# Ledger of designs, part 29: VHH binders against WD repeat-containing protein 54 (Wdr54)

Target 1, 334 residues: WD repeat-containing protein 54 (Wdr54), of Mus musculus (Mouse) (q9r0d8)
Amino acid sequence: MFRRERSIPLRSSAAALSNNLSVLQLPARDLTHFGVVHGPSAQLLSAAPEGVPLAQRQLHVKEGAGVSPPLITQVHWCVLPFRVLLVLTSHRGIQMYESDGSVMVYWHALDSGDASSVQAMFARGIAASVHFICVGTCSGRVLVFDIPAKGPNIVLSEELAGHQTPITDIATERAQGQDGVADMVTADDSGVLCVWRSGPEFTLLTRIPGFGVPCPSVQLWQGIVAAGYGNGQVRLYDASTGALHVQISAHARTISALDLAPEVGKLLSAAEDTFVHIWKLNRNPESGSIEVEHCHGECISDTQVCGARFCDPLGSSFAVTGYDLAEILRFGTV
Below, E stands for the ipSAE of ESMFold2; O stands for the ipSAE of OpenDDE; V2 stands for 0.75 times the mean of E and O plus 0.25 times the DockQ between their complexes.

## First folded at step 17 (VHH; framework vhh_enristomig)

Design r1 (from p3 with T50H; at its last look DockQ between E and O 0.64; V2 from the best seeds 0.70)
Fold by OpenDDE, look of step 18:
Structure r1 (fold): chain B 334 residues (1-334), chain A 119 residues (1-119)
Amino acid sequence: as target 1 above (334 residues)
Amino acid sequence: EVQLLESGGGEVQPGGSLRLSCAASGFTFSSYEISWYRQAPGKQREWVSHIRSGGHTNYAESVKGRFTISRDNAKNTLYLQMSSLRAEDTAVYYCARYSDYWSLEMDHWGQGTLVTVKP
């Protein structure tokens, strides 16, 4: 049974953005880092297991020639085998920092090609795979950056074309070295899902059609695509075939965040309906069928949940952010 | 210059006790998190314990209940009281510093002190 634990105070309230919470677990240090988007800024917190804040930092998007500070769309720690980078996406572009946010190591500006298009440019959806960081854009393009082990020599290596609408989320699974296995999924505002295989060149393996509902959050686990939708549904797809296996009316409103505890196959779902749920994913080894079991439900009273992340590999604890909430809520098993 | 110097290592019988010290210099000792690590022959270095500036402590499961980490800020010294020592505790013990709570790696290490638990 999960219990509410000591919350972590924030200097400002969380923005009404899906996936506005990032968590970096540092078990070796017995620390957890939290990143929360507040609009024009991202707040970073280093906290002890008890929820005691130990350090904090605020990041802003460097102001270009523009009159108004750009809004941050997402903050995320990208954990690569050899390096950890903090990535910020905004209406101006993509910034990559050292893990502590102290030094910006890379900047990518989103070219507003046609001055005439009144449509605000933005990036959204961040994930890491092997030595790549993938970032979504409002045009539906996914930018693939090659990340060196050290230094600022980051290179845009590819642009993936699979979507016609803005990217909402990207999820990756650590390739257990098996050739030919899907290791990335991208989602967009139309609900389309693309399943990719990373490599020297990324390859589109499967395209799953949308049904006219945005997919704000997506996860990938052992050949299962878990997608959360604007209508509150969680759908589980076979990543290889694109077949729908399970559909759950998990929430009454838009799902704002999905997270996965990959070691145990637990899925965390959060939505604007004030609920957070934990699900257990299973694949029947004999039939290949995908099954899901409800494990836990939590109601965050009067709170539109925007971000939700597991805080440990076993999925025994999780944190949530809410719209206009100036704290990170924490829950743990007794 | 930042320095960490371990001492107190030696040979002890199983079930025995030993107290290690780490003398720190060249920085404000009280402001830093300091940790003990150990490396057994042929094994990877492993975390043993840490103490934060505020006094919070944590231990590896393998040493929990047997080892006690403490610090004397006036003396700029870190301690590790080891009790109920086992053969598997045989290792070179290191003290190390984290620069801050954002750091993923330690910025300074001592030279280590050898602890041998032998019948």
Scores: ipSAE 0.718, ipTM 0.869, lowest interface PAE 0.6, mean pLDDT 93
Fold by ESMFold2, look of step 17:
Structure r1 (fold): chain B 334 residues (1-334), chain A 119 residues (1-119)
Amino acid sequence: as target 1 above (334 residues)
Amino acid sequence: EVQLLESGGGEVQPGGSLRLSCAASGFTFSSYEISWYRQAPGKQREWVSHIRSGGHTNYAESVKGRFTISRDNAKNTLYLQMSSLRAEDTAVYYCARYSDYWSLEMDHWGQGTLVTVKP
């Protein structure tokens, strides 16, 4: 099905962080923007399927003179109805840039609030829902930013409570043909999931209890929550009820990435066990049963996978980053 | 001043062919990605075809196999060869450019040329 394609060189290897590959798909141009974190730097690349990047850029968290840039935890393109922002999270907070990373439009500092921090503070988990950008924090709070169609008038409109351990990942649904019940799912280091409806006030719809295992990566598709766990399991839950429908022993080690090709209902899982698997998701419209089918498995024999993402809306190609690997690996169907 | 000027539109019977041109001036044409877009009456503007500075092409599914985009860098001209035309191809056709690979929006648009395919 998939075949290894020409890889994209990186100036520095990917850091050993879950979800350490972000993409912005530009299918009309047959072009993909990639983001990869290495320490205090985010490497941004624009590349076509024929390989060799057409453009590249380094981005650091902006700091004052004489201050070392903090370690970055994630970089992510947030696609909103009228704009796209590039969002960086780090141990100092959140910075938002125009989509090319050239101009910072907003920042939010995480401050310990006059308490012992022991360098434990950070932001992690980034997603866009309608005109909101949501960012997780190490306390388990989720910050909701209201993003204007134009300009820098970004405001912190809400803080969501529901988690007591650090947020690992946030996922949202772009659009659906069904009257949506859920717009967003948040995950934490204890494996707790919270399912939300977005709006001027976010509403907690469902809390799915953890079982003592972190949930590094989540996805939301047509009322299905897909969760990837530190024990290598993929679990599929009904977003409206929180009921567990499917439990898959998908990987031997920690799942480090989940991604979705929503137009075709394909889920990608990737793990420290060096495998990437592609699954097809369905829901039986009469019974409400969630169904899953394994489509493809790929062994990445040289590295522990840190990130994996589809590069097109149909799920015809995907890219992989690995620990201590100075390239982005690519795979395509034809 | 960056300028893009489309020409070659007209009326055609179903199954016919037309060749559109987009004359470019005021910039180094060979360095830029250029696209064709179209807008039918009362509809949103939609992407038709794209060509990179190095010559790589891409097409919307609705026109694949019927339309061919090309460029002549010596003449600073973009072309769209349209064949097997259908009624749904009726639209004003625009050429537009990206300022660079990082840009997500077109920074310059032509004024458009009307293509009418009789039902």
Scores: ipSAE 0.715, ipTM 0.882, lowest interface PAE 1.0, mean pLDDT 89
ESMFold2 (binder alone), look of step 17: mean pLDDT 83; pTM 0.838
OpenDDE, look of step 17: ipSAE 0.650; ipTM 0.837
ESMFold2, look of step 18: ipSAE 0.714; ipTM 0.889
ESMFold2 (binder alone), look of step 18: mean pLDDT 83; pTM 0.837

Design r2 (from p3 with T50Q; at its last look DockQ between E and O 0.88; V2 from the best seeds 0.64)
Fold by OpenDDE, look of step 17:
Structure r2 (fold): chain B 334 residues (1-334), chain A 119 residues (1-119)
Amino acid sequence: as target 1 above (334 residues)
Amino acid sequence: EVQLLESGGGEVQPGGSLRLSCAASGFTFSSYEISWYRQAPGKQREWVSQIRSGGHTNYAESVKGRFTISRDNAKNTLYLQMSSLRAEDTAVYYCARYSDYWSLEMDHWGQGTLVTVKP
């Protein structure tokens, strides 16, 4: 059974964004880093166990010629085999930092300076795969950046075309060394899902049609695509075939966040309906069928949940952000 | 200059005990988090234990209940009391400093001290 633990105070309220919480676990230091978007800024927090804040940092979008500070859309730690980078997406571009947010190592501007594109540009959806960082864009393109082991020599290596609507989320699965397996999924505002294989060139393996409902959050686990939708449904797809295996009316409102504890196959879902649920995913080894079991439900009273992440590998704790909430809520098993 | 110097390593029988020391100099020892790491032959370096400036301690599961990390700020010395030693504890043990609460890597390492557990 989960219990509410000590909350971590924020300097400002969390913005109403999907996936508005990033968590970096540092077991060796008994620390957890949190990233939350407040609008024009992102707050990074280093916290000790029990929710004690130890350090904080604020990040802002690089100042351009614009009159108003651009809004941040997402902050996320990308854990690569040889490097951890903090990625910040906004209406202006993509910023990559050292893991502590102290040094910006790379900047990618979305605006080509052509005054003619009146359309507000933005990026969102951040994930790491092998030595690549993938970032979604409002055009439906996924930008693939080649990340060196050291230094600022980051290069845009590829642009993936699979979507016609804005990217909402990207999820990757750590390559367990199996060649040819899907290791990335992308989602968009129309609910389309694309399953990719990473490599020198990314390859589209499967395209799963949308049904006219946005998919704000997506996860990938052992050939299972877990997708959360604007209508509150969680759908589980076979990543290889694109076949729908499970459909759950998990929430009464739009799902704002999905997270996965990959070691145990637990799925965390959070939505604007104030609920957070934990599910257990299973694949029947004989039939190949995907199964899901409800494990836990938590109601966050009067809170539109906008971010939720597991805080340990076993999925025994999780953190939550809410719209207009100036704290990170924490829950743990007794 | 920041320096960390490990000592106390040696050979010990299984089930035995050993106390390692890490002498620190060149910085305000009491203000820093210090950790012990170890590297066994042919294996990757692994985290063993850490102690914060405030005295909070943490341990790897593999050593929990057997190892105790402590510090003497007056002597600028970190300790690792090892008990119930096992063959798998054989490694070079390193002390390392964290620069702050954001750093993923230690900014300074000692040279290490060898611990060998064998019959």
Scores: ipSAE 0.627, ipTM 0.824, lowest interface PAE 0.8, mean pLDDT 93
Fold by ESMFold2, look of step 17:
Structure r2 (fold): chain B 334 residues (1-334), chain A 119 residues (1-119)
Amino acid sequence: as target 1 above (334 residues)
Amino acid sequence: EVQLLESGGGEVQPGGSLRLSCAASGFTFSSYEISWYRQAPGKQREWVSQIRSGGHTNYAESVKGRFTISRDNAKNTLYLQMSSLRAEDTAVYYCARYSDYWSLEMDHWGQGTLVTVKP
């Protein structure tokens, strides 16, 4: 059983965006870093399980002289083998910072070609795969950046085509040291999913067709794609074949966040229907079937959930952001 | 210059006890989180324990209940009391400092002190 714990105050509220809570778990320090966006700024916090912030920082988007700062769509800690970068997406492009947000090391501007639609352009969807950072765009293209072990010599190495509508989310998984295993999934506003294998060049393994409903949030776990949809469904697909194994009417409204505690196989789903559900995932070794078990339902009273994430590797604590809430809510097991 | 100097290592029989010390200088010791790490031959450096500036302590599961971290801010000294020692505790033990709560890595390390638990 989860119980409400001390919340973490925000200087402003969370913006009404799906996946609007990012975490970096630091179990060796018994700390969690949180990131929440609102308008042209992001609030970064570091907190212990007691729930009070031990450190707080605002990250304002850096722009050239005379240019108004763009609205931020997402902030995310990308963990790579030899470094961690804080990646920020906005209506003007992508900015990458040192992990504490103090120094910008790289930026990439999106090209509109039509000046009157510049504020409709955006980047959204951020994930790391080995030494690459992948970022989605409103056109449906995914930009792949090759990240050096240190320094600012980041290069755009590849652009992936597979989507015709804006990217909503990207998720990755370590390939377990084996070739031929899917290690990235991308999702879009039409509900199309693309499953990729990383390598010298990314290759498309399968494309799962949409059905006219957005897919705001995805996760990838041991060859299972978990997708959360605008109609409140969670669907579990086999990543290698694209076959639908499980369909759950998990929520009454749009799913706004999925998160994974991969070491224990727990999936968290959260939605505008004010609920957070925790599921246990497993793959039957004999049949190859994907199995799911409902573990917990939590009602976050009077809250349109914008983001929800586990705060620890065991999935025993999670945090929630909501539309018009000036705090991060936290829940934990005893 | 920031300096961390470990001492107290040595040989001990299984089940025995040792107390390690880390003498700190060149900074305001009481304001910093300090940790113990260890490295067995041929293995990666592994976190053992930490104590925050406010006194809150944390331990790796492998040492919980056997090791106790403490600090004496008047003497600028960090301690690790080790009890019920086992062969797998054999390692060079280091003290190290984080610069702040945002840091992902230690900014200063001691030279280390060897603890050997006889088979």
Scores: ipSAE 0.478, ipTM 0.753, lowest interface PAE 1.7, mean pLDDT 88
ESMFold2 (binder alone), look of step 17: mean pLDDT 82; pTM 0.826

Design r3 (from p3 with L104M; at its last look DockQ between E and O 0.75; V2 from the best seeds 0.60)
Fold by OpenDDE, look of step 17:
Structure r3 (fold): chain B 334 residues (1-334), chain A 119 residues (1-119)
Amino acid sequence: as target 1 above (334 residues)
Amino acid sequence: EVQLLESGGGEVQPGGSLRLSCAASGFTFSSYEISWYRQAPGKQREWVSTIRSGGHTNYAESVKGRFTISRDNAKNTLYLQMSSLRAEDTAVYYCARYSDYWSMEMDHWGQGTLVTVKP
């Protein structure tokens, strides 16, 4: 049974964005870092296990020629085998920082190509794979950045074309050293999913058609694609075949966040309907069938949940952000 | 200059006890979070224990209940009391400082002290 724990106060309310919560666990220090987007700024928080704030930092988008500060779309810690980077996406570009947010190590401007296209450029969807960071764009392209072990020599190595609508989310699975396995999934506003294999060149393995509903959040676990949709459905696909195995009416409104506890196969879903659910994913080794079990449901009263993340590897705790909520809610098992 | 100097390492029998010390200088010791790490032969360095400036302590599961981290701010010294030692505890033990609550890496390391647990 989960209980509500001490909340962490925010300086301002969380923006109404999908996946508006990043969590970095530092077990060695018994600390948890939180990242939340407020609009023109992102707040980083370092907190003790009891929810006591220890430090905070604010990040802003690099000032361009524009009159108004650009809005941030996502903040996320990318954990690579050799370093951790904080990535900030916005309507202007992509910023990469050292893990503490103190130093910007890389800037990528989104080319406003033709002055004529009034369409606001933005990036969103952030994930790390091996030594790459992948970032989605409003054009449906995924930018692949090659990340060095040290220093600022980050290079755009590839642009992936698989989507025709804006990218919404990117998820990766840590390579368990098996060659040839899908390790990345991308989602877009039309609900299309693309499954990729990372490498010197990224390869599209499977394209899963959308059904006219946005997919704001996606996860990948042991060959299972978990997709959350605007209609409140969670769908589980086989990553290799693209076959739909499970469809759940999990929420009454758009799913805003999915998270995974990969060690135990727990899936966290959050939506604008005020509910957060925890599910257990299973794959039958004999049949290959995917199964899901409901484990827990929590109602966040009067809150449109916009971010949700597990706060430990076992999925025994999670944190939640909500639209216009100036705190991070915390829940833990007794 | 910031310095961390480990001492107290040696050979001990399984089940035995050993106390490590880390002498700190060149900074306000009481204001910093300090940690113990260890590196066994052929293995990666692993976290052992941390003590915050306020005295809060944390331990790796592998040493929980057996090791105790403490600090004497008046002496600018960090301690690691090790009990019920096992062969798996054989490693070079390092003292390390964190600069702040954001840092993922320690900004200063000692040279380490060798602990060998053998029959």
Scores: ipSAE 0.558, ipTM 0.797, lowest interface PAE 0.8, mean pLDDT 93
Fold by ESMFold2, look of step 17:
Structure r3 (fold): chain B 334 residues (1-334), chain A 119 residues (1-119)
Amino acid sequence: as target 1 above (334 residues)
Amino acid sequence: EVQLLESGGGEVQPGGSLRLSCAASGFTFSSYEISWYRQAPGKQREWVSTIRSGGHTNYAESVKGRFTISRDNAKNTLYLQMSSLRAEDTAVYYCARYSDYWSMEMDHWGQGTLVTVKP
């Protein structure tokens, strides 16, 4: 099915962080962008038929003079209806850039609040829903930023409560236009999931309790929540009811990434057990039950997988980052 | 100032051919990725074809094999050769420029030129 394609060299390796690969697909330009975090920097790379990388850029979190740059936790292109922003999260907060990374348009600092309770803070989990950008924090709060169609007038419009442990990941799906339909899911270190409808005020639709393991990675697709857990399980829940439909012992170790190819309903899971698996998601037309079929398994060079993403909406290609690999590996059909 | 000016539109019978031109000025044309887009009445603007500064081309599935994008860097002109034209190709055609590989939006658009394929 899948074959190894030409990889993209990195200046260094990917950091050993879950979800450490961001992909922005630009099919009209026959161009894809990749984002990878290593320490205080993010590497941005492009692939095209005439070159990998066709272009390359490196960003650091901006800090004042004499201050060491903080470690980055995630980099992500947030695609909004009228603009695209490049968002970086770190142990000091959130920075938002124009899509090319050249100009910072907004920042939000996290801090302890006082010296008697000082402890490490961080932001983690980035997703866009309609004109909002949502970012998770170590407290379990989710920060909602209202993004104007143009200009720097970004405001923190809401803080969502629903988690009591650090946010691990946030996933969104483009709204279907109906009130009460889920378009965002948030996950935390205790394995709790919250399912939301975005809007001027976000509403919590469903809270799915944890079972004693963290949930590093989630996806939302057509009313299906796919969750990847620290024990290697993938679970599929109905987003409207929170009911567990499918439990898969997919990996031997912590799942570090999930991704969706939405046009074909394929789920990618990747883990610290060095495997990537691709699954087909369906609903039984008679019962409405969620079903799953295994499609492909790939072993990655005896390394912990840090990130994995499909490179096209049809799921015909995917890319992988791993700890101590100085390249992004790519795989395609045929 | 950056300018893009389309020409070459007109009326044609089904199966006919037209060549569109986009004259560029105010920038180093050879360094830029340029695309053709089109907008049919009552529909949203859709991508047609792209050519990068290094010559790589790409086409929408609906025009593949019938349309050819090209550029003449000495004349600062982008072309779209259209053949085997169909009624669904009726639209205003625009040329547009990206500022670099990282930009998500076109930074300049032409005024457009109308192509009409008669019934």
Scores: ipSAE 0.536, ipTM 0.785, lowest interface PAE 1.5, mean pLDDT 88
ESMFold2 (binder alone), look of step 17: mean pLDDT 83; pTM 0.830

Design r4 (from p3 with S35N; at its last look DockQ between E and O 0.91; V2 from the best seeds 0.68)
Fold by ESMFold2, look of step 17:
Structure r4 (fold): chain B 334 residues (1-334), chain A 119 residues (1-119)
Amino acid sequence: as target 1 above (334 residues)
Amino acid sequence: EVQLLESGGGEVQPGGSLRLSCAASGFTFSSYEINWYRQAPGKQREWVSTIRSGGHTNYAESVKGRFTISRDNAKNTLYLQMSSLRAEDTAVYYCARYSDYWSLEMDHWGQGTLVTVKP
């Protein structure tokens, strides 16, 4: 079904971080923007299926004069109703750029409000919900930024409590207009999941307890929370109740990425065990139970997978990054 | 000054054909991705077709097989050949340019040309 396609060369490699591949899909243009982090820099690439990168850009986290740039933890395109921002997180804080990375429009230092000289923090986990951008921190707090339609008047509007260990990942789903549906899920290093409704005041709907392993990657689709764990399990929970419906020993090692193709209900899981699997999610129409079927497995030899993402909304192609791999690998249907 | 000027619109019977043109000036036309968009009465502007520098094309599903985008770089002109026209194709048609591969918004739009498919 899927076959290896032309790789996209990187100027360097991907850092060994979970979720180290971000995409912005541009299906009308038959383009995908890719983001990959290594050390103090992020590489941005714009590529089409038929060839090598059409454009490439490298960003560093901005610092004051004479200061070494901090390590970047994640880069992510946040799609809002009225704009798209490129968000970088690091051990110093959060920077937000115009979508092409050319102009910084906002920054937030994690220790800017603390007079303590021995304070180092990091941010990790980035998602957009409606006109908000949400970013996780090492304390387990989630920062909520209210994003204006234009300009740099971004404000920190809320800090969410629900986690007591570092945030690993945040995922959102576009609102469908139904009351009671979940808008956002947050995950942490203890494996706790929090499910939220977005709004002027975010509401905690459900807290799903951990079971002794971290949850590096999470997704939300039509009331289903998909969680990938440090022990290689994929778990599917009902977002409204927190009930565990499906538990799959999908991988032999830590899951480093989950991704979703929401138009077709396909879930991608990728792990340090060198495998990528694609799953089809649905609900039984009679019982309402969450069901899953395995669609595809891909072994990526000698590659510790760092990130994996679908490149199109129909889930017909996906891309993979690996530790110390100087290319983005791509796979597509015939 | 970057300029895009559409022409070729008019009234057509169902099943008929029209060819739209977009004359470009003020920039190196051959280096840019150019697009057709349309806006039907009371609806949002929607993407119709894209052609990159180098000739790669893409189409919205609603027009695939009926519309053909092309470009003549020597004449700085973009074309849209429309065939098998339907009432649903009635709209103002715009050509538009991206500034580069990174841009998510068109940086220049034409004034539009009206296509009306009579009942």
Scores: ipSAE 0.554, ipTM 0.803, lowest interface PAE 1.6, mean pLDDT 88
Fold by OpenDDE, look of step 17:
Structure r4 (fold): chain B 334 residues (1-334), chain A 119 residues (1-119)
Amino acid sequence: as target 1 above (334 residues)
Amino acid sequence: EVQLLESGGGEVQPGGSLRLSCAASGFTFSSYEINWYRQAPGKQREWVSTIRSGGHTNYAESVKGRFTISRDNAKNTLYLQMSSLRAEDTAVYYCARYSDYWSLEMDHWGQGTLVTVKP
C-alpha cells in the first residue's frame, strides 16, 4: 500500500503541460533529481531521501530577439551509455546541458528567422536511444541528434518523417542487445503512433493509426507500446504488428503522463481527473497476448495531475506534479 | 591541491575485518560528500559507500550490514570499517569526492588501496 510522503516544495507552480516531471535517480548518492517546468523557467531540484531538498537550479530559454520570454515545453534527463544530458525544449528551440544544468553544450533553433512563419513553433517529446537524442517538433518531425561521448560536437544527424501533426511524446527502450527490435515509439496530437528501430539510420517499422484523439504520453516495454490518450484510455499495442491487445478506460480525463518501471513491468498513469494508477504489464509467453492488471489507485484531491514518475527501479515509489501546484507530491510503499 | 590518499589495505582471511583510511587535504573536508569505491580484477568499478557532509550514510546492498563508513572531520580522514569479509570483497578500494549535489561524477580520486580476502 502506498502512503503519502513528505512533499518537495517548488519555487513556483507547475505548468499545465503533459509529462511535466523528469526524475533522475542516483541510488549511489541516495539522491533524486527532479525537473519541473513552470512556464518561462524550469526548476531542477536535488533531493535527499524523505523529500529533503538539497539544491536547486533554474533554467531559462536562451534569449532571442523576441519581446516575451519563450515558454518551456519540457525538461528531461537523457541518460546515454557514456553521458547524461539535460534537454530543455521550448517554443524557440532545443537546449542541451550538462547533467547538472550548469553548461549549455548545444543549441538548436527552431525558427529559421523567416518572419513569415506566423506559426508558433515548439518542440516536445524527448528520449535517448543508444548515442542519439530524439526530439519531437510541432511539424511532426523528429530530430535525431548524434551525441558524442564528450564535448559540444553534437550534430543533427537525421529528421524522421512519420507524423503529420505535432509530436507529443517519445519513448525508448534500452537496447538489450537484440538486433532488429523496435526501440523507439513516437506519438502525436492525432493519436498516431510510429514504432522505430534506431541505428545509423532510423527505420520506421510500424505505424499505428490514430482514432482522432491525442496521445499525450507513450511508453515502450518489451515489444509493448503503452499509449495514454486524451479520452482517458490506455491502450496496449504490439509494437511489431501494431495490433491493439488491450484497451482500458483508465481515466475520466486526458492522460497527462505515463511512466514505466522497466525491471518489473509496472506502468504508471496519471491524468487530469486527479487520479494516478499503477498497472502491471505482462506478456503471455505462450500466446503472445498482452495482459494488464490494476495494482494501485491514488486520488490527488483537487489536482490536475500533469506529471508522474517512478522514483525507484522497482516502482515502489512515485512522484507527482499538478497544475498550479507548487510542490512535488511523493508516494511510497510501506 | 586536492589530495585523497587511501591506506589500510592488505590481506585478510574470510570472515576477518579490516579498516581503511582516506586522508584528505587541500580542501574543506567537512563540507564534502566522500565515497568509497572498489574495483575487482576484471570488473568494473563499483560504488561501496557514501557519507555526506552532514553525516548521512549509504551503502551498496552487497556490503550493507558488514561495512561502516565514518569520518573524522578534525583529522580530515574518511574510514571504512569492513567486517565479515568475503572473497568477493577483494578489490582495490578508492576514496572519491563529489563536488556538489548535482555532479554525477567524482572530481577527485585517490590512488587506491588493495584489499585481498583469501584463505
Scores: ipSAE 0.652, ipTM 0.841, lowest interface PAE 0.7, mean pLDDT 94
ESMFold2 (binder alone), look of step 17: mean pLDDT 83; pTM 0.835

